# VH-VL binders against q91z69r481to671: the designs that were tried, part 9

Target 1, 191 residues: q91z69r481to671
Amino acid sequence: GRRNSHARHQDSGQVIPLIVESCIRFINLYGLQHQGIFRVSGSQVEVNDIKNSFERGENPLSDEQSNHDINSVAGVLKLYFRGLENPLFPKERFTDLISCIRIDNLYERALHIRKLLLTLPRSVLIVMRYLFAFLNHLSQYSDENMMDPYNLAICFGPTLMPVPEIQDQVSCQAHVNEIVKTIIIHHETIF
Key: E = the ipSAE of ESMFold2; O = the ipSAE of OpenDDE; V2 = 0.75 times the mean of E and O plus 0.25 times the DockQ between their complexes.

## First folded at step 1 (VH-VL)

Design u8 (framework fv_unasnemab)
Fold by ESMFold2-Fast, scan of step 1:
Structure u8 (fold): chain C 191 residues (1-191), chain A 127 residues (1-127), chain B 107 residues (1-107)
Amino acid sequence: as target 1 above (191 residues)
Amino acid sequence: EVQLVESGGGLVQPGRSLRLSCTASGFTFSDAWMDWVRQAPGKGLEWVAEIRSKANSYATYYAESVKGRFTISRDDSKSIVYLQMNSLRTEDTALYYCTRDSYYDILTGEYYYMDVWGKGTTVTVSS
Amino acid sequence: DIQMTQSPSSVSASVGDRVTITCRASQDISNYLNWYQQKPGKAPKLLIYDASNLETGVPSRFSGSGSGTDFTLTISSLQPEDFASYFCQQYDNLPYTFGGGTKVEME
C-alpha cells in the first residue's frame, strides 16, 4: 500500500522567511540551468549587500529590473541557513538521523527519516518541505546545471545539518551528505 | 487565480475515440500531479487517471475500468494535461473533471491535494 | 479497492440545525481522507483535508473528525448556502475512491 502526500497549509503567523522565499523564487526564474549553482561562489560583497538588505526588512530581489548575479543569490540562501542560531536540522536529532544510514533499503530509509522529521516543530517542517522540494526540482535540471542530488547534498549538508563537535567530523560528514541526498531524492515520500 | 479549464467533450458513438484537454494557469504546472475524475449523470465521483510530474518520470495510473483504453499525458510547455479516450463505451458517459492532485508550490511553500477542479467537460457516448 | 460507505444518503434539515455525516472505510486509511461539498451544476469544493483540517476560506462551522475506518463531517449550525451534496474521499491507496454522497436538503 502506497500512502499519498498530505495537504499541509501554513497557519496564520507560520510563513516561509522572506529571504528564503525570495532567493528560491529568483533561482526558479533565472537559475535552473546555471552550471555549478550553489557550488560556484558569488561575489561576497553582493552576497553581504543582499543579506543586509533583507535584514533591514527590504526585498532587494523584488525589483525585476535589478541585475543580480545568480551565484550571489544562491550564496545568500546558503548563508541564511548557515547563520541560523539553531540549525535547520536540530543537533538533538543528529544521532537518530545519522543512524538511518544503516538502513540499506532507500525507501525504508526515507520512511524512517520521515518519522523523525515529522516530530519537528511545524515552522521548521514547512521550511524543510519548501527547501527540499526546490532542491529536488533543481536537480531535475542536472543535465544543464551539473548539480545532481549528491552535488546539492555536498553544498547544503554541512549548512543544514552540522556535525556536532563531539563526533568524528570526516566520517559523519559523509553520512550527513548521504542523508541529505536521500531527502532530496525522496522528498515526496518524506514530506 | 489558479484555474483549470477542460475542453474536448462532445457526443461520440460507441467504439470511437475522443481527446480531452485541460489547460492550467496560475501555478507551476510542471510540478503538479494531475488527475481526471468523472461523474456519470446523477451518480457519484469516480477517479479515472493520474499523471505525475517530471520528478516522478511522468508515471501514469489508471482506474481498472479504463485501463488499456484511456491514456493520460501532459505538455508542460503549454500547461496542458490530456486524456485520450479510445474504444468508448456507453458507460463512459459522464462529466469529466480535471483536478490538481499533489502539488507543492515552491514559491509559497504550501501543499495542495485535489484542491482545484475545473468545471468539467461533458462526454456522451451514444448511438 | 478500498470501499467508502457514506451515511445517510440524504438528510432533511432546517437552518440552524446540527448536521452529522459519517464515512466508513473498508480498511484502515489512517487520516488520509478529504471531504468535499458539491452544489448542483458545480464542481466539488474541498472542505476538509487529512480528516480534520479545515481548508482555507471554509467557514468554521464545518469540522471533521475520526481516524482509521470511521470518520464524521459536522456542520454545527446549518446555513442556507450549505444545502448541497457532500462526499468523502480516501487517498491512502490507488485507486482513489469516493463515498456515495450525502444530500443535505431543506426540510
Scores: ipSAE 0.000, ipTM 0.438, lowest interface PAE 12.4, mean pLDDT 84

Design u9 (framework fv_unasnemab)
Fold by ESMFold2-Fast, scan of step 1:
Structure u9 (fold): chain C 191 residues (1-191), chain A 127 residues (1-127), chain B 107 residues (1-107)
Amino acid sequence: as target 1 above (191 residues)
Amino acid sequence: EVQLVESGGGLVQPGRSLRLSCTASGFTFSDAWMDWVRQAPGKGLEWVAEIRSKANSYATYYAESVKGRFTISRDDSKSIVYLQMNSLRTEDTALYYCTREGIYDYVWGSEDYMDVWGKGTTVTVSS
Amino acid sequence: DIQMTQSPSSVSASVGDRVTITCRASQDISNYLNWYQQKPGKAPKLLIYDASNLETGVPSRFSGSGSGTDFTLTISSLQPEDFASYFCQQYDNLPYTFGGGTKVEME
């Protein structure tokens, strides 16, 4: 039979990596109004300590701990995506994704991005949906935190969708940032 | 009773075309994702193509080995999924199965398993 | 493409035996793995979906476990009707790919 009553997150357990889920939870609790979040650097010592704790299978951000610098937690999240052996947005999709910049109508652009992303691994899509829902929510506090979708796209673009070495670095980075910005703003259309 | 019945298989020469049909009954066909999976004699299973529902704009996906040669399509009014096979090669010789799959929903998750299979239709590509 | 490696390719067993079949993915597929049973001359039948969920009508002697890259199908007490081929299949990414199969035959 079909399993229409079961959500994937309930059935699969480790669908969202603990480090991603824990960092996002911490930022939702303590960091939504923090000015310059993701742009301002945290303590490198604390970033490494938190990262090493997660690598040991521990959760240093459990029990609503408030002793950690919010910029350090934000840095851990960025470092996690930057350090992936395979970038969250695969390099094989790079040319197709940036070509969407040529679509002037933003709704049509979002639909085309959706079609491209639906060809990705479902494990990747679930992480993307989770991350971009978070980034969209965080951007709604931009009056307090000064991080609108464009600012967040500049911070995450190079990390999530690195420009291949064979491409024009300057031109393509601008396009990456615009595509990531579109995904943040139109995440409900895309995911 | 949920059923899938394949037809259209046969002997065909290399380079020619053949169209397979799969008639569905016993469920709301228009909501289902439909796939074709093949099995060469004495070999394992190979996914060939998928067509999604109207809710997913009838999106189609293909294995690299058949891309550009095969076209999957559907007629929701007749509850039929088709596989148009062009430029057939000897390595396309296989038993072709029609399968039903679920819908991926970002809110509730996915039903991505082939729970109903037809009996298959044999395609032999030979001179 | 994600490569699915099944082991063993065949196993000889007697009624009442515990049989384990392993499936390894070339990359992390979380729990996006299904198991199918195929009897000679018949179409495959779904046994287990999402690594560990038993399909309706499948006997409780069948169980699945694992996540990430390593998965196991277990038959706790083999019955005569269980002599068949078994295939794992990942659906984390297109193209969907199947393991090479494991034939469970009488000893």
Scores: ipSAE 0.000, ipTM 0.489, lowest interface PAE 13.9, mean pLDDT 85

## First folded at step 2 (VH-VL; framework fv_ifabotuzumab)

Design i7a (at its last look DockQ between E and O 0.03; V2 from the best seeds 0.00; counts 0 for: pae E 13.7 > 2, placed apart)
Fold by ESMFold2, look of step 2:
Structure i7a (fold): chain C 191 residues (1-191), chain A 125 residues (1-125), chain B 107 residues (1-107)
Amino acid sequence: as target 1 above (191 residues)
Amino acid sequence: QVQLVQSGAEVKKPGASVKVSCKASGYTFTGYWMNWVRQAPGQGLEWMGDIYPGSGNTYYDEKFQGRVTMTRDTSISTAYMELSRLRSDDTAVYYCARDTEYYDILTGSYGMDVWGQGTTVTVSS
Amino acid sequence: DIQMTQSPSFLSASVGDRVTITCRASQGISDYLAWYQQKPEKAPKRLIYAASTLQSGVPSRFSGSGSGTEFTLTISSLQPEDFATYYCQQYDSYPWTFGQGTKLEIK
């Protein structure tokens, strides 16, 4: 199968994968108030159908008249990040990122996270900025969708920043989720 | 292999509190939401709220807000539900139940796939 | 909150009968519905998820159908061990809600 490595179209200026951009646009348009988005699983059949359509070069989410299930579109987005050969947050940065949990002041923590992330390729940072700006925006509807920054971090943490096999999975997972929450809340400071 | 084992029956007076435990085994405790559901005698199932054991984050049904506290101890893979200011209509069997979401959309299980055996709480005047 | 209404509340049937139980949601819930079986003094057991997907280890005589607001649980040939109370549950929107239950009794 085809790699999902954030292929770029040089000279086009676009480095956001079409599937990511399309899912986020669809959710911004139809799903911001959808209760339990990203927590409730989507239809596995519809998720796979949408994914396969993108693989064939189609964009099933571009039709203004399409009525795809919000949870399924959210599932496609999660599936994309799960399927990356290298996690969005590189394993090489895991211990450094996790160590930021020791910083109690959340603004200072955000600045340290920013320092660590600035060493990453620009193509990765652009996807991070796009994703986390969206997650922050979605969390502003949490009184209706029930997905505050922490719940979103729970849904995305394992996918975005997998705990290395040699680490204590229990304690590290909680720290991963807290770091991801910090990035959602303070995305403008970090990116 | 996946199992939830709850603490034993409790008898309480109105105004007291009760804390029910739910010990998990056979899976990664911190990776799944844990639900609490109760069932009054002769009645149906009533969802109370959930907790994510990895962090302790919670959502409560509005009717229990202010009286229920859900917590966990990740070192012993145990979730807890505490209900305060007990009333006679809180007499019920209380269940813990694991959510099937594991952040992997390809998992085919939805809803509450594993349930504890239940804990009977009796509130009598 | 999404109200889940089951029909019937009680059903008497004989071994070998075909049984249907319906569940109606107060608003569309796509296929975000599970069915549970509960025997007296036992915890519920999930039978069906995603409206129609059979849980592993559940006998094939159980099936689910429906989407949107109307859902059906069917037992194609009732067995002695199937006498229980059945609940539907939506997981489209918080709070999660259950139907009031359908008690299936021996005739």
Scores: ipSAE 0.000, ipTM 0.538, lowest interface PAE 13.7, mean pLDDT 86
Fold by OpenDDE, look of step 2:
Structure i7a (fold): chain C 191 residues (1-191), chain A 125 residues (1-125), chain B 107 residues (1-107)
Amino acid sequence: as target 1 above (191 residues)
Amino acid sequence: QVQLVQSGAEVKKPGASVKVSCKASGYTFTGYWMNWVRQAPGQGLEWMGDIYPGSGNTYYDEKFQGRVTMTRDTSISTAYMELSRLRSDDTAVYYCARDTEYYDILTGSYGMDVWGQGTTVTVSS
Amino acid sequence: DIQMTQSPSFLSASVGDRVTITCRASQGISDYLAWYQQKPEKAPKRLIYAASTLQSGVPSRFSGSGSGTEFTLTISSLQPEDFATYYCQQYDSYPWTFGQGTKLEIK
């Protein structure tokens, strides 16, 4: 039988976008142990097809018999966040978030990050909580998929928290990755 | 404190209809799915359907399709379950039960965490 | 529809015993399973959800495990108040379905 969680979320007016929920669901079902997930690019054509389908109000990933490539689905998820008009981590919080890298203790760092993120709209926080719970879960399979929290942070850092043009791209990117890694590891403390 | 309070016991004749109410308090009524589950005497639990009070959207078990109607009045945080064309095997305790609101990596549903006290419906000639 | 089969249907045990109830799904339901306890003339009470997550306020002697098609509810040390009927329920696919129940009686 088909899982009906998507229908529930859609009907309940959940803040989690269908495309995000659907991609994450699909990956949890078929891609948790996929080596190099989010590092390996999928078919651009397939990624676009899936994206376009969602934009039409469809859910191409709802069928359990779907033969979509896991790398393409992963690509769609990343593409969604990259395509946001405003990045998931607002640029207004960039400097403050990066400053948290100065805190050596990861738990304390997480508490500071939490304090900063609590200033964001609830809708954003809900999506963050959902996403980072997934990323943490995915990282638990790092022995199989080779995607530990740091590797996942490398993949999602630029997408979720792009470095402003006026900043040093190289040094800030490293810091972004560390912040994202911290959030993945300590997502329960932060959210 | 989250609470569901159901209407009183009903006695009906075969062919009649019964409408059971479930008044919710202690939480945002429109934000949680409401389930209806019945239990015949000495038998197990049987899911009938659910409704999302925020939109009025419903899902029914096919067994009851065309005979059950679930509605809600958001102004008084009350859900209703109406069962028509009653027969003797509809005799049961009927429960309303709230669905949980959790974020899961796969689904937002975690079953039913709060239940009404139950409404006994007896169908007899 | 997904059929849920519990075993055993009846179980006799003594206080202090370790008790295990099993639930089998006719198809894979991942971890979309809940366990309920029902005492006579009372509404069911949720004990476990997501197959293994303990409901707040439920004693730690209760635990759930399993995924896919096989699930278990375990009471590590049976207490007098634990004698009741237990039900599993899947919420993977509509319609939601329950197991037939397991009545736990005092030996």
Scores: ipSAE 0.032, ipTM 0.596, lowest interface PAE 4.5, mean pLDDT 90
ESMFold2 (binder alone), look of step 2: mean pLDDT 91; pTM 0.941

Design i7b (at its last look DockQ between E and O 0.03; V2 from the best seeds 0.00; counts 0 for: pae E 5.4 > 2, placed apart)
Fold by OpenDDE, look of step 2:
Structure i7b (fold): chain C 191 residues (1-191), chain A 125 residues (1-125), chain B 107 residues (1-107)
Amino acid sequence: as target 1 above (191 residues)
Amino acid sequence: QVQLVQSGAEVKKPGASVKVSCKASGYTFTGYWMNWVRQAPGQGLEWMGDIYPGSGNTNYDEKFQGRVTMTRDTSISTAYMELSRLRSDDTAVYYCARDTEYYDILTGSYGMDVWGQGTTVTVSS
Amino acid sequence: DIQMTQSPSFLSASVGDRVTITCRASQGISDYLAWYQQKPEKAPKRLIYAASTLQSGVPSRFSGSGSGTEFTLTISSLQPEDFATYYCQQYNSYPWTFGQGTKLEIK
């Protein structure tokens, strides 16, 4: 039979939201070398159109005929994670995750992060693993797209791991970015 | 660094079985589909099947159905391919090769991005 | 099964040449196609996936194009290290199938 993402999900037990899968696929096909991807905002109108299409159960990015702007697609992906009722990195793990910044050895830091993340639901871990594998892959094109792990962490840090209101936003944001960077680089160790 | 290391060369008689191992390192073994591909001397590549180490699910080419068994030991990140009732035309280099996890999730497969060094299996009387 | 047919089976070229290898699928496979390079006594190396996406670390002189049933691998300016055998592979439908290969030799 034909192999597709849904079939693989069934076989592997993995569940990736269609919007995440489609956006990442699109970017992998057309946006890996796009300079400033995820830093440059796309058209709000187009972003909303794409989002609304997904909400209707459609996949506007499935066809080769799709001629959407890569920055808009990137925007949709970020918007999805930002719009989650609960952030991808739960607020309950925030303090513990931030504390990992004290570990100087990056490999050891990754191992500690892994231990913390393994306490999360499998569904969340599956999405994390998928996302960070993508981000790592994207960073390998940093010579072209100018998005190294740190730059990607700056873009996704606030979205994936928002700083709780009771915390110092400035100092914690720097730590968040460092943690996210670590995860991007060491995603194979962590997940 | 992602690496696949296969077992050594095998010499077998017709009718015997061979079991080739593939030890994975540098990545999460259970999260990537593992393929087996063989290549007869001077010939092209032939896909045999794949296994998902996380679940143990397998897909075999019908050509090998009933003769091939793909398994894994997750505790040592090792995949196995056993081929039984060997024939002379089974003489080939056998490769293990993984699919890329997140690409596999997206589309089912993006091909094989990491390969073992190959295992030569010779079947002769 | 989906049959993959490559052309040509053999190709002689010189350094600096533009080289094109074609792969045809017996039925539509969308963009579920990969290209591999194999040198003697070595394992294959993935060059292109999703028909046109360049593998990380692969020189930009390599490119892939096509969708549906017709695909091409192009080397814009052949380098000495590019002489090898190339294979296309579909991963649209089980079983995965490879083209018969194209051996690129030095003229």
Scores: ipSAE 0.034, ipTM 0.571, lowest interface PAE 3.5, mean pLDDT 90
Fold by ESMFold2, look of step 2:
Structure i7b (fold): chain C 191 residues (1-191), chain A 125 residues (1-125), chain B 107 residues (1-107)
Amino acid sequence: as target 1 above (191 residues)
Amino acid sequence: QVQLVQSGAEVKKPGASVKVSCKASGYTFTGYWMNWVRQAPGQGLEWMGDIYPGSGNTNYDEKFQGRVTMTRDTSISTAYMELSRLRSDDTAVYYCARDTEYYDILTGSYGMDVWGQGTTVTVSS
Amino acid sequence: DIQMTQSPSFLSASVGDRVTITCRASQGISDYLAWYQQKPEKAPKRLIYAASTLQSGVPSRFSGSGSGTEFTLTISSLQPEDFATYYCQQYNSYPWTFGQGTKLEIK
């Protein structure tokens, strides 16, 4: 299936952006045991070089480019989501998503989140499913990489679901991280 | 202005515990990782672990696992490091140190940009 | 764990001298290296991050270079306030580790 995700003529085909798919494949191959992945900054030079290559239509993370620094590949992935004109989790859904914190039972919370996310465009949901399946898989190596769902939510929350300027940044950020953590843990229920 | 102010010096007996506080001001306390680093007399710097105050998540160096507990109280913007079963070789200056800025173009660490003044802990009978 | 080894451990120099301090990592750390200055009875102060990026407010006589396993801190013309102990630190992977320090003395 993943090989066919970038074929435009497939009947069921929604396309994962090449940069997202390539970063995730690279990390699955070389980075699952990297301690502190996503926690540390990537090399600014390498991150920019990789991103610019993708913008030129190249794929620097193909099999022949397998020697890239893991922190920089992780940085490219975060930079991609940070650079979206519309965040992966749309601002219009911020209040509704944050309200799911009120649901104490985590399974019920996941079902409520699913209900909210099903209203999003199919193309967005496919990217979400791909990303969160990867983050869950990565977290299963937390004894080796030190990156459990809580740590990963801290690293991705601000990028994926920015707090609107009119909201209290401190309290909302903690809630964003909790929602993102819930989605990582319960991604199979949600997607 | 960003500032980290630590609790005062402590003298402890072997086997006791010590809890050092670190009060943050001038920035969003819950948005930056806080490190704890110690320095024995005449020696270099030794990383002990970190905590993310927004969630309370911690990571410890293996040599302190089981003896160190890092916590925080977000209502007063204060981080804590507690070290138990103290030995004389735990005599050191203990520092809290903030990770590099949140919301850099590449979210993540560039090392420790703001340090507390240090807390001297002396372990002797 | 990644071991960081500094050379020399002790360095004696005069005001106006150019000095270099070397830091070697036990495995590749790309450019994930910071340099700190520590004066007696004081907390460390970060001078450089990302191996070569100068912290704002740090004088331009300080510079860093290197990548992979070998790194240098250079002070192009020593001033009286530069006599201190210098540490490198890697942040490539947990646990964060420091070099043993280089004490830079006058004379």
Scores: ipSAE 0.227, ipTM 0.713, lowest interface PAE 5.4, mean pLDDT 87
ESMFold2 (binder alone), look of step 2: mean pLDDT 92; pTM 0.943

Design i7c (at its last look DockQ between E and O 0.02; V2 from the best seeds 0.00; counts 0 for: pae E 14.0 > 2, placed apart)
Fold by OpenDDE, look of step 2:
Structure i7c (fold): chain C 191 residues (1-191), chain A 125 residues (1-125), chain B 107 residues (1-107)
Amino acid sequence: as target 1 above (191 residues)
Amino acid sequence: QVQLVQSGAEVKKPGASVKVSCKASGYTFTGYWMNWVRQAPGQGLEWMGDIYPGSGNTNYDEKFQGRVTMTRDTSISTAYMELSRLRSDDTAVYYCARDTEYYDILTGYYGMDVWGQGTTVTVSS
Amino acid sequence: DIQMTQSPSFLSASVGDRVTITCRASQGISDYLAWYQQKPEKAPKRLIYAASTLQSGVPSRFSGSGSGTEFTLTISSLQPEDFATYYCQQYDSYPWTFGQGTKLEIK
């Protein structure tokens, strides 16, 4: 058979984008207990500097002695996902994903979400698994960082799963947050 | 800003080779697939192949297999397309074109979003 | 190879008209389809990708639809600057292939 576009992933050798891996690594090392992480905005200038550095092929977060502000690094990670040409959660799955909110039992909801997400490219699932494993891990420090799964979902929901313009923004956003929360909590079941 | 700047027009004899350059700026050169597409006068677009500058991996259309060589110099963010054993029907405008932003590899590739200005290659006896 | 067939090859229309261009793939390509606009002596410009996603900066009068083997590019209300040649392209399977193009001319 002929190689398809997804075969390019093997050629690139890149499973997790460097910016994602580096930011998450950095936060794991220095930011797990940081109060309000992802909620508190970092310096826009620093965020842009870091972002631009990555875009130049650099890794400004590679040094153990990096003095970057954790909120800026967190901002870079969010900015990355927000800047995707297509959201991490494809818009084509939005309605189906939101419909899972009708399932009250979180575990059962997770199973339905899993079924929907399995239709996505493997590369997307790999990144999702990586991200949500991190978010779950981060939420385990909620006593210190005040970021439980719901709070993290509030921060990432709009970024990862933006509400289409034709939808009710208020009601759908709440549902998005619940879906993302469910995925954070049940990431091992889903991915 | 992202920009692709190609080398100037070329006039070649049949049987000769031509090497077109494409200098990239404004982004991480090694993180994006670079395509080469040509267009004969008054004709449509024809995909020739692509290269991933980070690894040097290439994909060629079989039509050009054996005649086309795509390379890159990462130190100067420049991609090259060399076409050998030129024929009159190789007369065309040759484009380099970047494949989407690098982070689009997460969800797939979505075509060529940035194009060079084109290089006219004329093959005549 | 996957053949992409556009229809029509030529289209005459007036400003304000609704225009539809069709692209057919010889086999299923899911939504791995892009639409390009090319004006004379200019490089192509991507309008649509993933069959229906509008490129940033492209006017909303452009839209793409379809999946599998049949795709359409629609211009809801033709503007003077829209007279150009349009190409579809599949990037489902190597080699990438383009449609033969649709030249949109002023009536």
Scores: ipSAE 0.096, ipTM 0.603, lowest interface PAE 2.6, mean pLDDT 90
Fold by ESMFold2, look of step 2:
Structure i7c (fold): chain C 191 residues (1-191), chain A 125 residues (1-125), chain B 107 residues (1-107)
Amino acid sequence: as target 1 above (191 residues)
Amino acid sequence: QVQLVQSGAEVKKPGASVKVSCKASGYTFTGYWMNWVRQAPGQGLEWMGDIYPGSGNTNYDEKFQGRVTMTRDTSISTAYMELSRLRSDDTAVYYCARDTEYYDILTGYYGMDVWGQGTTVTVSS
Amino acid sequence: DIQMTQSPSFLSASVGDRVTITCRASQGISDYLAWYQQKPEKAPKRLIYAASTLQSGVPSRFSGSGSGTEFTLTISSLQPEDFATYYCQQYDSYPWTFGQGTKLEIK
């Protein structure tokens, strides 16, 4: 049949959700230099239109020359992860992941994070690997787009790893952002 | 209630420095970018830069690069803007202003939703 | 840097009038535009964001329109408390920039 549009991801034996792959592909092609990406909100109308199209089984980003607003495509990606029934980083792993902040050596910290993440379902790990490789790649353009690993961690931390309500929100949020930053920077060690 | 309260008016000589404070209350200080905007007498608004209090990361307009330093103290929820080597054309009202929390897709960056009352800095010889 | 040009710089009007203020960007900024109101000796207040979305608590007589390079703030029936200076601000790319302002005066 059809050509496998996900060939770049088949080493893992599972597919990346189409909406995630399509948003990341679009941003890689048109948005790496886009100033404030993930920081500046997209058009709510366009974000919802794109999301609804994917829900209908369409791919509005499939045209290689599509000129959708980069902030709106970034918004769709964030909305996807916010809408997961279980956050990408499961709440039951929250305390264990946060504890890794106490490891001063950053390489050793990355190895401990890897150990914790390898206990997660393979399908979750595939999405994590894809997302964090992309975020690392995007951060390499930070002189142009203003989005270094820490800024990206601020944008994605609350969405990917929500602080449980019974925890101290302020201090835990800073730790979440640091863990997410560590994963962006050291994604090759971790995945 | 969300509030930004700035330090009082200052009079400085050319060549001096000024440090303006902005104390935040009623929200998670470390979760929002803080902007500094100035307005010279009879003039419009001029963005100077921003800081993310959670990390201390800053972005400055090139016009102020090398003279401005934005910092914060998270233990007292206070942001600071220091402008050095003051000139007469630095006479202005200086505002701190909070960004909308941008890591939530629904609230993102939509401009500055809460402003401090302003701090008048007069530079005269 | 993106230059924002407002017109007019000054506007005289009477209570009850319909007033429009325009803002032009030097390059396309989609709908990444906010409008602020500033009264004498006061900090600015955000009225509108995303070009057309009214801030909660702002009277419905205020409206915004436009996208790309041309934007309009409209006050449908001017009230005494609306005499102020109005600024547009783009947030498409750093550095953030404001228009030069439009001072709305009572006739």
Scores: ipSAE 0.000, ipTM 0.515, lowest interface PAE 14.0, mean pLDDT 86
ESMFold2 (binder alone), look of step 2: mean pLDDT 91; pTM 0.939

